# VHH binders against E3 ubiquitin-protein ligase UPL5 (UPL5), part 32

Target 1, 342 residues: E3 ubiquitin-protein ligase UPL5 (UPL5), of Arabidopsis thaliana (Mouse-ear cress) (q9su29r532to873)
Amino acid sequence: SPEALHGGLFMEFKNEEATGPGVLREWFYLVCQEIFNPKNTLFLRSADDFRRFSPNPASKVDPLHPDFFEFTGRVIALALMHKVQVGVLFDRVFFLQLAGLKISLEDIKDTDRIMYNSCKQILEMDPEFFDSNAGLGLTFVLETEELGKRDTIELCPDGKLKAVNSKNRKQYVDLLIERRFATPILEQVKQFSRGFTDMLSHSVPPRSFFKRLYLEDLDGMLRGGENPISIDDWKAHTEYNGFKETDRQIDWFWKILKKMTEEEQRSILFFWTSNKFVPVEGFRGLSSKLYIYRLYEANDRLPLSHTCFYRLCIPRYPTITLMEQRLRLIAQDHVSSSFGKW
Key: E = the ipSAE of ESMFold2; O = the ipSAE of OpenDDE; V2 = 0.75 times the mean of E and O plus 0.25 times the DockQ between their complexes.

## First folded at step 13 (VHH; framework vhh_7b18_3)

Design m4 (from k7 with Y58E Q60Y; at its last look DockQ between E and O 0.42; V2 from the best seeds 0.00; counts 0 for: pae E 4.8 > 2)
Fold by ESMFold2, look of step 13:
Structure m4 (fold): chain B 342 residues (1-342), chain A 123 residues (1-123)
Amino acid sequence: as target 1 above (342 residues)
Amino acid sequence: QVQLVETGGGLVQPGGSLRLSCAASGFTFSSYAMGWARQVPGKGLEWVSDIYSGGTTEYYDSVKGRFTISRDNAKSTVYLQMNSLKPEDTAVYYCAREIVYDSSGLRYTFDYWGQGTQVTVSS
């Protein structure tokens, strides 16, 4: 919730000297999970692509919503500058508005399939048939429900008296798309852009950062791509202390990871490094190699990690079965609020 | 709000000694573990030592017996006494506050870091 962001998780990161890299990665992950949680009503998942987020038009009833969106813009900019992947995908319409680009009919296909299909039919219908049916009874209006009331929005002056016909149907569709997808989130996009642009002074920013990207580029920067984690790449970027690469425990370790689900693998990576997602470049995109250290303690101990140093510490487990049991326990996705007084 | 300030770095000959200090403020110092890490030139960040709130200490093997971590809760200060210094101890040394997340397994993280102090060991 926004209150949690005010009371416990909010922090501006400018330098590393007062905040360690592991805490920085944790902060971005936790803050983004809260910001983009649909229950907090700042962002909504897209109806036809549940992976993607757009600003919630209803968020405007909160007088603090401009500050929340400006803060979100700052967080995303900082995540990009620190190359932290936070597992967020933006809806194409939202991305286009950040880029200052026109929204076409094809751009809404995955945002609202029903409207896409309806508008496509209107534009592709035979002109004579369309006109002889009085434009299907359409006028230049948009019917909405906003904040508990039904509204009729005129798309142009006297729109409810202006019939749609074959000569003006493109104008109708253009205005409909603008009023449905752009206008309702204009303020949220504006505030996000302000927060994002304000952070550009801390990097080598272009004047129109989003305009220089394809959506797929941004997806990779924020989420790390669609492909599963490569265990071979992971292994190639891991070094050992107290073990040799050829030790049976190391062979067991990678064998166990290969048979885990993608979610379990991401949880192990998070336990190890505080990164849940691998950069698009693979493990070479991380700031350091990963390490497996031997613990010289009881041979049945649960793993430890020092996330700032990309260090996973395990004992010399006597059996593959015991190692697997311990690794599956740490693969559970459970982050405690306890901060380690001891 | 949380602040850690290291002092005591400098240039020293091999075999010499230095004592680093880290003044802490903005939190209940006695309730937290504290640690030292170092950034070795051309290499990554290395853990050096931890001291827990109860006074128990841990050391990286290469510094054990040469370095001693201690704390003074009344002064909110952690120290690193470095003896028998070697050229490979040359680094920027950071003081840090340490936390442990309660999860399946134990995840140690330095959540706040100082600005660092340079230690140079050379003839």
Scores: ipSAE 0.133, ipTM 0.620, lowest interface PAE 4.8, mean pLDDT 79
Fold by OpenDDE, look of step 13:
Structure m4 (fold): chain B 342 residues (1-342), chain A 123 residues (1-123)
Amino acid sequence: as target 1 above (342 residues)
Amino acid sequence: QVQLVETGGGLVQPGGSLRLSCAASGFTFSSYAMGWARQVPGKGLEWVSDIYSGGTTEYYDSVKGRFTISRDNAKSTVYLQMNSLKPEDTAVYYCAREIVYDSSGLRYTFDYWGQGTQVTVSS
C-alpha cells in the first residue's frame, strides 16, 4: 500500500546511517524498484516506450502523493550524485517538464499519434480552406472522456467562445498539448523538483540541471549504456585472487557467463556488485575493479559475494557443469526476487 | 546508535608493526562479522580482512601472512595486527561491521564504518 511504502521508504531514507557503498547501491536499487513499480500507481509506464516512466496524474487522490514525489526527487538526485545506475528511464514529456521546457507537437508524436496527426493537419491545412470551413468548428477547448464521463476544459478564458482560425491555430495546438500532457503532472513535477533541489547545492536549480542535458544523457546517467554487457570488457576489468587467469575454472566462468542471457548476466553482476547496470563508459566506469576470489571451502558450495569491494568468491569447481549449475542457481534467485522487468 | 572507533594508527618504518583497534558500540557485537578496509586518497576502497562471528577469518592476498585479524567479544573490539609493513600498506584504515544482505546468506557487505585511522609506512 502507498502508506506502507511511504512509511518504509521514509524511515529508510531518514534513519539509515549505513554509509557503505554496497549498502547504498542496494538501497537505491530497491527503493527505485518500489517507487517505480506500476502497482504502486505513483508512476505509469509511458505509452510510447514501456521502459520509461511518467508521473501518474491520478496519484493526486492520495494525500501522501506530494511527499512521495518529493522523496523520489531526493532519491534520484542522490543516485546521480553517487553515480549509481538505478535503471530508471523518464518519459520525454516528464523530462521536458523537469527542464522547464515547452512540449512541442513533435514531442508527442509517439505518445499520442492520433492527436499528433490531428494537430498536424490543423497546422498544415490551407489557411483559406481552414477559415472557409469555420476552423472545422473547433474552439479553444479540450474534450476529455474519463470513465464514461465527458468533460470540456477551456484552454483559455472563454475558450468555448473562441473559434480556432488560421491565425490562432498554432496557439490552439500549443495550449492543447500543454493541457493534455503537461498540466496533469504539474504538481508531481513541482514536488519532484523540490526534492531534487534539496539534495543539490543551493546554487544549481533543478531546471538548470535538466536543461543542460539531453534525455539520452539522463538515460545514460540513470540506466547506463543501452548496449549489451560486454563480456570482454567485463573480463578486462576483473582481477583474480587465488586463481590464475589461465586456470580452467576462470575459463569456465567466462564461458558460462557468455552463454547466459543478458538478464542472467545482469543478475550475476548484481549478485557480485549490487549493480544491475553498467555505466555508459563500461566497466571502467565502476568505482573499482571486480575481483574473483578462490573460496577454499567445499568445492560444491555456492558462490558468495562481498559487494562493497566487488568481490566474488567461487570454489574450485571440479567440472564446468557444476560451475554452470551453481552460477545459474544464483542468477535465478535474483531474477525471481526482482520486482519485474525494467 | 552504531559506533565504530579506530585507534592504533601512526607512522612506522618499513618492516615495522602496528596494531589497530576498533571499539564497537550500539549493537550486539558478538553477533556480527567485522572487517577492515583501507583507502589511499584518490583511490578506491580496498578490502583487507574480515572476521566472522564464529571466528573464521579471511584476508586479502597481499596481506596474508603479515596481518592478523582478531576479536574480543567481551570488549566489543576487533583488532588488526599488522606485521612486516610495507610502503604499499600506507592508507587510511577503516573498521566496519559486516552483514548479510539477504536471506540467501551469500551476499555480504560493510554497512557501518569508523572514521578511519591513518597508517603511514615510510623510511
Scores: ipSAE 0.715, ipTM 0.904, lowest interface PAE 0.5, mean pLDDT 89
ESMFold2 (binder alone), look of step 13: mean pLDDT 83; pTM 0.828

Design m5 (from k7 with V100I T109V; at its last look DockQ between E and O 0.66; V2 from the best seeds 0.00; counts 0 for: pae E 4.9 > 2)
Fold by OpenDDE, look of step 13:
Structure m5 (fold): chain B 342 residues (1-342), chain A 123 residues (1-123)
Amino acid sequence: as target 1 above (342 residues)
Amino acid sequence: QVQLVETGGGLVQPGGSLRLSCAASGFTFSSYAMGWARQVPGKGLEWVSDIYSGGTTYYQDSVKGRFTISRDNAKSTVYLQMNSLKPEDTAVYYCAREIIYDSSGLRYVFDYWGQGTQVTVSS
């Protein structure tokens, strides 16, 4: 039940006021990975941007779908409250719905270019021409085809009998867009919003929260910066214990990171801090500085981390080759506790 | 059910000593590493020390030589002896259980924390 989920999560958070921050960060990340996993069919990747997610209209067939979306709303709210970048991007339409904003024709330009162009043509056509051609035979209906089944949905009462003309074509387009993009996920949005609001300390409607933001703002809050990780910024916010900044091992370390792919770098960061993503403001936006500690064990041992404190322990490797090998090993998914790609 | 309760905090003069205790319950104490962290209000958490089940100890550089972590498995208690205290040591001190929490076996976390005890070093 929603109450059970809320209670469980709340209990974990309240009872876990004593939960380590490293565990908490990782929990948010992993839970979101699961929620937004396309295999679970709760959310779909956006058509215009595969990185973004929208509720799956078909999810309503699952009797538990309301609970899942409410739970998702809670999780996202909590992630925001704790300033954890979980790496989730919302679809524009989904975001607008959360904000209680009307979806405009321009908002669907990249989502459905065919519909966009059609609607644009309808709106821009000469009124006399449009009317002389009986509004192109259009009525206030949306025709859908799913799995070979054609369906006609009235956009308004008696829409089948209502012809589109130069005077009402704007209304037609507005209703068409609403029915096509907003209506199918209305319930999911409501459930999400409910969950989201439940986690807010103040009776601030979720709409108010989202309405105050641009999509890019939300992106920054949930995903962090879009730019590649700055190694220089990373270095600038790292302190050393048992190493000198001038030590060859430290030099090697940063050289190796610089040569890594972005994914590898993120894996190292996650290994190190339980953060997969960096805040928009960079490493300064993290809760603390990062620390590299010298590990006084065997010089061929793998690095280890204490994620609550952003502490990375590295042996005094004798060669850059060995260090690179070890760092690349921990950057791999099977070692870096990555639970999948999404 | 896991519970950690810190005691021993207080006000002390620079150069003074305090001994913190953390009583643990709700888990097999002897099987877990334990640690101490501290936090100044408005500042980030800072690792202080940890002790593994086998007795291996580690310290933050700033407290090395001054602080000693120890444990009594029979009493399910971890201790932090703090000597030569400095004003910079002023913070809330937390006891925590330390675990390896991922499949790699290389990542450590403090998963359960006490409520903390205030340590104030002031003249």
Scores: ipSAE 0.669, ipTM 0.904, lowest interface PAE 0.5, mean pLDDT 89
Fold by ESMFold2, look of step 13:
Structure m5 (fold): chain B 342 residues (1-342), chain A 123 residues (1-123)
Amino acid sequence: as target 1 above (342 residues)
Amino acid sequence: QVQLVETGGGLVQPGGSLRLSCAASGFTFSSYAMGWARQVPGKGLEWVSDIYSGGTTYYQDSVKGRFTISRDNAKSTVYLQMNSLKPEDTAVYYCAREIIYDSSGLRYVFDYWGQGTQVTVSS
């Protein structure tokens, strides 16, 4: 499926199609959902920030992994160029490597809290106490598990024989961080960067682009505005046809949305507009106002939408209970998928 | 190969009228809903009107009562009669085919678009 989806999207770009904006937004979102799906083993979620992704070192078992990471770089660059928010957040370590920057101890705090706390303790322990405890029995090695096999990696020449002490513990931590977090994904970062650069002008290298950003800037570009979605902002950018904004049905609609989960709200927005995420500047950043139209043909029908024009069509539901039931049905990801996914 | 070709655009004074035509080919025209959209200078793409295969029509509020969408299935043609034109109606007008976009049958999209025809309303 990942191979087929990547190939299909790549072919579409090469063939240049007269595709409407709703279809384009949906394609980028679905492609990114497939790429960053944990079941495809290309990317790994951060343990201490489940929203964020970094390359999976184990992806090397797939002989095609260089092509997949290069393709991912192209997709991300194109999404940025088209101003499409795809809902992806990068781990701080991955972002720093794309920028060509060094990884500090504070940078891994949300990537691996156990390692962060252990290294912090090693560095902050009283020097005399640390040395009297034989440096906690540590030597300049890193124990790893790759492909189900345990490895011992020497952090320096004869690292197995070099004891950690209060004089060299900073060196130990620096080497440990580099070998644990930067080295394992170096090739994936390289391939991603190559694909990213291929989609930009030749005068804009990847490190220059990412160095000019804080992580929060990239978050806004790829995910959009801060969560949760502002229902007040949504309502302020919605117009009505066949309803007055003071009608009971309109009051019910916004009350129901306000009590939905963030994911349910995003599913409704996607059903309505083919946008899963709100831009950084809020709903005013969308290309148009949103519209709620009255359906006259049935009072119990499921909602309809026309996503090119941000149009949601609902009947004049007789009760808030019926409206809520119908809205929760369309909030299911199965209903919103154009390719049978969600 | 779906093809949509708009004609009938031009310059007109405020209060005037134009009739846009859209010749369709490459698909079973009578089975599809059709619509009009416009690209207003300095603004995004804006929906104007839809007509379903059974003849039911819908209009944006700003054009309701002034514009009339119609279709001739025998000629595979969609029309937009534009009366009482205002300067804010100045735009490139596109004809488009409408489909049900996803497996739910609940989401609609314009999948094929014409090249557009310029309508300019000025004194």
Scores: ipSAE 0.140, ipTM 0.627, lowest interface PAE 4.9, mean pLDDT 81
ESMFold2 (binder alone), look of step 13: mean pLDDT 84; pTM 0.838

Design m6 (from k7 with E98Y; at its last look DockQ between E and O 0.55; V2 from the best seeds 0.00; counts 0 for: pae E 3.8 > 2)
Fold by ESMFold2, look of step 13:
Structure m6 (fold): chain B 342 residues (1-342), chain A 123 residues (1-123)
Amino acid sequence: as target 1 above (342 residues)
Amino acid sequence: QVQLVETGGGLVQPGGSLRLSCAASGFTFSSYAMGWARQVPGKGLEWVSDIYSGGTTYYQDSVKGRFTISRDNAKSTVYLQMNSLKPEDTAVYYCARYIVYDSSGLRYTFDYWGQGTQVTVSS
């Protein structure tokens, strides 16, 4: 499955220069859904923030994992260059590694709350109490389990022989964080960064790009803005052809959309534009206004769309009930599962 | 290999006319909807006009009445006749092929476009 993703979708990606923006937007979304699918074992969701992804250290057992992370870096760079929101959030630790920044204790708070609390307790314990308890029996080691095998990693030379005390506990925590969160994904970060750099026109270093951002800025670039979608903003950025804004069909359309679930609304937006997510600045951040065009064919047919131009074509439906039935049909998830004729 | 080659651009005075041509190859031209889009420097692609395989045409409001899209299936060519040109029409014009995303026939998009032809309207 991963090999099929790498080979087949990569081939379609190489044709992007001649491809329309609607096809490109849909491709980015679908490819990212597969890359970040937990079943592909390339990325893990963070335990204390399920929305966020970090590279899976265990992915290194697959000999093709460097190629997959390099490809992912290429996809993310292109999505950012084309201003396409792909619906992905990165874990703070992964972001800091991409930026070439040191991971502090405060930075792991939402990545691993248990370890954050344990390290905080070690640093804040009364020095005399801590020392009288032999540093809680701690030495400069990290005990791990990988592939069913327990292992002990020395955090410094002779770490097994070095007791933690009130004078060196800061050093212990710093080394523990580095070895637990940064070291295991170094190769994946390197490959991602290589692919990311390859797609930049002027070879901007990845560390320079990510250092210019807060994590929240990257969240906006990759995930987009408001949840739920603002129907008022949507309506304000929609124009009409073959209908007047005051026509009953237009009034029906927005009433139906307003009462739909968030999932249904996102499906309509995707059908219409190939965007599942709205930019941080709202609909004004899209490259064009949206359009509702009258379709003069039959007055009961399903809607059509031209996603490159943000155009939804509907007939002059005779009833609100028929319009609602037709709109709910195009909101079904399976509509977006196939690419068109090649 | 799908190819779309635009020709017919150039420099023209306000109020003048140009006829753009788009030669298509590498596919069954008569089976596809075709369109024109344009790019003004510093802006995204703007839709101009479509023509479907059955001959139905659509136009952006700003060009309706001034521009006419047509096709010659025997020559695998789509045309854009541009009359009463304005400085606002200055752009690179691209010919594009539409595809349908799935078997339902409901969602259209561009999958290919040409290198573009420059139209400049200036006195």
Scores: ipSAE 0.189, ipTM 0.632, lowest interface PAE 3.8, mean pLDDT 81
Fold by OpenDDE, look of step 13:
Structure m6 (fold): chain B 342 residues (1-342), chain A 123 residues (1-123)
Amino acid sequence: as target 1 above (342 residues)
Amino acid sequence: QVQLVETGGGLVQPGGSLRLSCAASGFTFSSYAMGWARQVPGKGLEWVSDIYSGGTTYYQDSVKGRFTISRDNAKSTVYLQMNSLKPEDTAVYYCARYIVYDSSGLRYTFDYWGQGTQVTVSS
């Protein structure tokens, strides 16, 4: 059951059956950071967009490879179910495969421009010219070079003997694209999908889920909006306890945030809520309002957060300079604990 | 192995009092901050009060002056004394254990929860 799997995941993470929304959010974030860490070589950054990830074809050398991708599928499914933005973006090809969709030539335009242009030229060349030139000497094979070793892969049975012509060139290109971009990660996609499905009701196959989405939709679900964080929206969804909205400290707080970089702002948000990213709909999409509480301790103390309830506790700092220094310190510490740039 | 068990809930008239208890087991109680939250069916969880290992306490504004959180480390129990109860206080009350997320010691969240105890304030 989903509940059992959820419990198992928490046990694995903390060796305890931890519960609660704060723990859950933190767990998703940390686990995804680890899974998609380039150092672990399970996933690679996409060639067309460094922010996006695709399964590493070379990961098959690891005997635990299937388990990792199945686990990843489960984690992502759980994140979606709990509406947690983990900050992960999938490669287009990877997404299309998850959806069970065919990869088109247009889908690889930005991934491999050389191949795209070559294929496009093949398809657009005058048929008579193409045939008169023996299909440019092409056969149904893909030539690969790995570590200086050239290999020839047949795209179909006896592909070496099958010449490309004006009538079959579309098939040739389709097979070429499939073999180059889809086939290498087929097993990873399968394992991911298996894990993903385990978390869904038996009535919804994973392919069906992804097929109903555009890539941008998935992006929004996993990472949230692409727009910068709106300070005004943030402020509009924040409540105060022990402070008045008109207090100078509150004014300072928002002024400081406004001056921060996006990364710093996200660090503060994470510190505050265990959310690194904001939903597509903005702060209203969060599980609750945010709260700033007055900390009745030393006025030079660092802020505290209770992430389960989105509580930020701030001392009544005597100066904006001190507040800024303390907030920036929090932001820096949080950044230093991150596993990488997202 | 970690277990939290709430007791003390019930029906009370407005202006009445209740004392909730949360018995903890399976961990070193004295080392952990503890808290209370409440939930009305169909509504979100609401923070009520916290007590840290050092004895520092915090309260939601709506319960300040009326509720008192305390702990007995020898008994591994945290308490919530609720006085001057109002109908708005009607909810399931949960006891929870806090953990620190990072080495900074500045970020807290609940990691274990009790089953909850029903508190009903009605005339």
Scores: ipSAE 0.604, ipTM 0.871, lowest interface PAE 0.6, mean pLDDT 88
ESMFold2 (binder alone), look of step 13: mean pLDDT 82; pTM 0.812

Design m7 (from k7 with T56Y; at its last look DockQ between E and O 0.58; V2 from the best seeds 0.00; counts 0 for: pae E 5.1 > 2)
Fold by OpenDDE, look of step 13:
Structure m7 (fold): chain B 342 residues (1-342), chain A 123 residues (1-123)
Amino acid sequence: as target 1 above (342 residues)
Amino acid sequence: QVQLVETGGGLVQPGGSLRLSCAASGFTFSSYAMGWARQVPGKGLEWVSDIYSGGYTYYQDSVKGRFTISRDNAKSTVYLQMNSLKPEDTAVYYCAREIVYDSSGLRYTFDYWGQGTQVTVSS
């Protein structure tokens, strides 16, 4: 049961001697970072958008690949259920496959411009001209080249013997696109979907879930907003304990953040909340407000955080220079990320 | 093996006092920070107070001056003295163990929780 699987995850966290919402959020993020790491060859960067991922067709060489994709499906489902933005974007073709939707010629326009143009020409060519030229000599086959070896794949039974003409050219293009872009990752999609479904109630098939979404919707759910972090929005959703909003330290804090790069800001947010990304709706979409607490220890101590409650504890630094130095230090990956892995 | 058991909750009039206790077992109590959080049904968890192994204490602003967290390492127990209670303090109060969970030593989380004790402040 989904509940049992959920319990299992918590058990795993217990084995690591750390549990809680903050740790869970971070776990989702880190696990996804590992799963979708190109070095692990489970997923590939999309050809049209390097930020997006598609299953690696070559992953089948690993006997454990079915388990990995099923696991990935479970993790993604759980992340969505917990409303954790893990920072992963899916390839359009991959998304369409998950939704059980047909891949159209337009869907591959940016993925393979050469094939797109070729198919477009085939479809738009004058029928009489096309037929008079024997369908350009095309048959229902896909020519592939892997590692210098050329192979011919039939798109239908006896496809080698079936000529393309003005009447069947649409079918030809559809089959070509399916064989080139859908078929290679079909097994991975099935495995992913199985894992995904295991985490959902039996009342919602995975295809149904994805069919209800646009790709952009899924992007928002998994990565959050694409816009830069709004410092004003961040400030508007932050409360202070032990500080007044008018305190110089608070003013300094936001000034420093405003001067930081986007990456540094995200590092601070992650340090603070175990969220690397902000929801599409902004800071309003977080589970709670953020809190800055005054740390009463030495005034030169580094900030600390309680991620379960979105608490950032900051000393009353005597100078903006010191505060900036300390905040920039915690913004470094080796400090802001758990386990020193990222 | 880690176990936290809260006691001391109940019904009290506004302005009244309660003392919560959390008995800990299954770990070296003196080595860990301990904390209290509270939750109103339908609402999120709210941090109340924590006490570090070194004795440093912190409080939510809403409870400052009214609540006092303390610990007895010999008894492996953390306490929350609640004075001048208000209706807004009505919640289930949870005791939790607090740990540093990353290599930086700067990020904290509650990793074990008790079952909670109900505190109701009502006239």
Scores: ipSAE 0.688, ipTM 0.887, lowest interface PAE 0.5, mean pLDDT 89
Fold by ESMFold2, look of step 13:
Structure m7 (fold): chain B 342 residues (1-342), chain A 123 residues (1-123)
Amino acid sequence: as target 1 above (342 residues)
Amino acid sequence: QVQLVETGGGLVQPGGSLRLSCAASGFTFSSYAMGWARQVPGKGLEWVSDIYSGGYTYYQDSVKGRFTISRDNAKSTVYLQMNSLKPEDTAVYYCAREIVYDSSGLRYTFDYWGQGTQVTVSS
C-alpha cells in the first residue's frame, strides 16, 4: 500500500544513515529523479525552463495524489536537512505558494507569457480609452477549461455583474492571477507543506522557511551553484596519497577532466563522492577534501572509489591515452548505475 | 548475523599507545575489506585506515607512520595499533566492513559498523 511504502522508505532511509553518507546522497538523488519524472502525473516541467517543476493540477485524478505530495514534501525536507543537492528546481509560482506569498503579475511572466502580456496591456491602457470601451466588455470572471469542460468562475461575489474599469482593473488582474495560478494547486501545495513540516522541528512553520529565501537561494540548496563545474576549484580541493601533485599522472588527470563534457564531469564526481552537484560556494562547501590515492596492484586497472571519504583510487597509468579511456568508461558506467545495483 | 565488536579503547596520555581489536563474525571475513573510522567530537566521521583482502593497507595522512592496520583472517580480527597518540586522536573509533557499493564493482562503502570504542588522549 502507498502508506506502507511511504513509511517503509522513510524507515529504511533512517536506518541507511548508519551505512554511509554516500549511499544516503545517492538515494535522495534517485528518489527525486523518479518523483519529478514527467511520466508520473505529479509535476509538470515549466515551458520556459525544463529544469523547473510545479504541481500538476490534473494530478487530482489519482485518488492517492495527496499521499504522494506529502511524501515529496518529506523527501525534499530531508534532502535540505542533510544538505543534499538533488537537481530539482521549483517554478517561481510554486515557490511563492510554499512561502505563503502573493503572486504578482511580474511573477507569472515566465509561467504564462500570453496571460502576462494581456494583463499588462489591460493595466497600461489609457484610462479614458479603457472606460469608454466598457473595459473591453470584461467582468470579474475567469474562463477555465479542465478535462475538456469549459467553465466560468466569478472572481468576487456577483462577479458576472461587475464591470472592469480603470479604477478596479488592478484588483481584477490580482484576482485573475490568484484563481488561475494559486487556486488550482492549493491542495497539492497543502499536502507538500504538511509532509515538509513533519520532517522539521515542530516550532518552525513551513511558510517561515521558504519566506526567508529568495528563489535563487532555494535553487542553490536544491541544485547547487556551478554549471559547468569549475575544474580549477575541484583541483584546489583535492589531495593526493601515493602521488605527488607534480606527477605527470596528476597533470594528465586534470587535463582529461577539463576536456570532458559537463555530464561526464558530473558522472566522475558522482563516482568519486556520490554528489552529482557542487554546492553554491563551490568545492569548499563539501564536507571533506577530495582524495586521489594510488593503486599499487597494476598500471592499467579501472579506477576505484570509496564515496564515504571522497576517495578516488587510480593506478599509475603509463599513458594519458589509457587514463582517458579508463576515466571515460567509469563516466558512462556511472550514468547507467542506480541505487539498488550494488 | 553480521557482528563487529571493537575492544581496546581507553584513556592514555599524549605520546602513548593503544591497540584496538575488532572481532568479526557472521560472514566470510577473508573475502571483505575492513576499515577503521573515527567520530571526532564536533567534527563528525573521519576515515582512518582500511585493509583489503589481499593485505594492502591505506592510511589517512594525519595518522600515517603512527597507526598500523592489520588483520588475522584465521581469527577473523582486524587490529589498529596506535602509537604516538595526540589529543586530536580523541574520538570514538569504529570498525567497519567494506562492500562494493554498486553493480560496477568499483565503488566501496561501509555496510556494517561496530558499536565503537572510546579513545581519549589527555593529561
Scores: ipSAE 0.082, ipTM 0.596, lowest interface PAE 5.1, mean pLDDT 79
ESMFold2 (binder alone), look of step 13: mean pLDDT 84; pTM 0.843

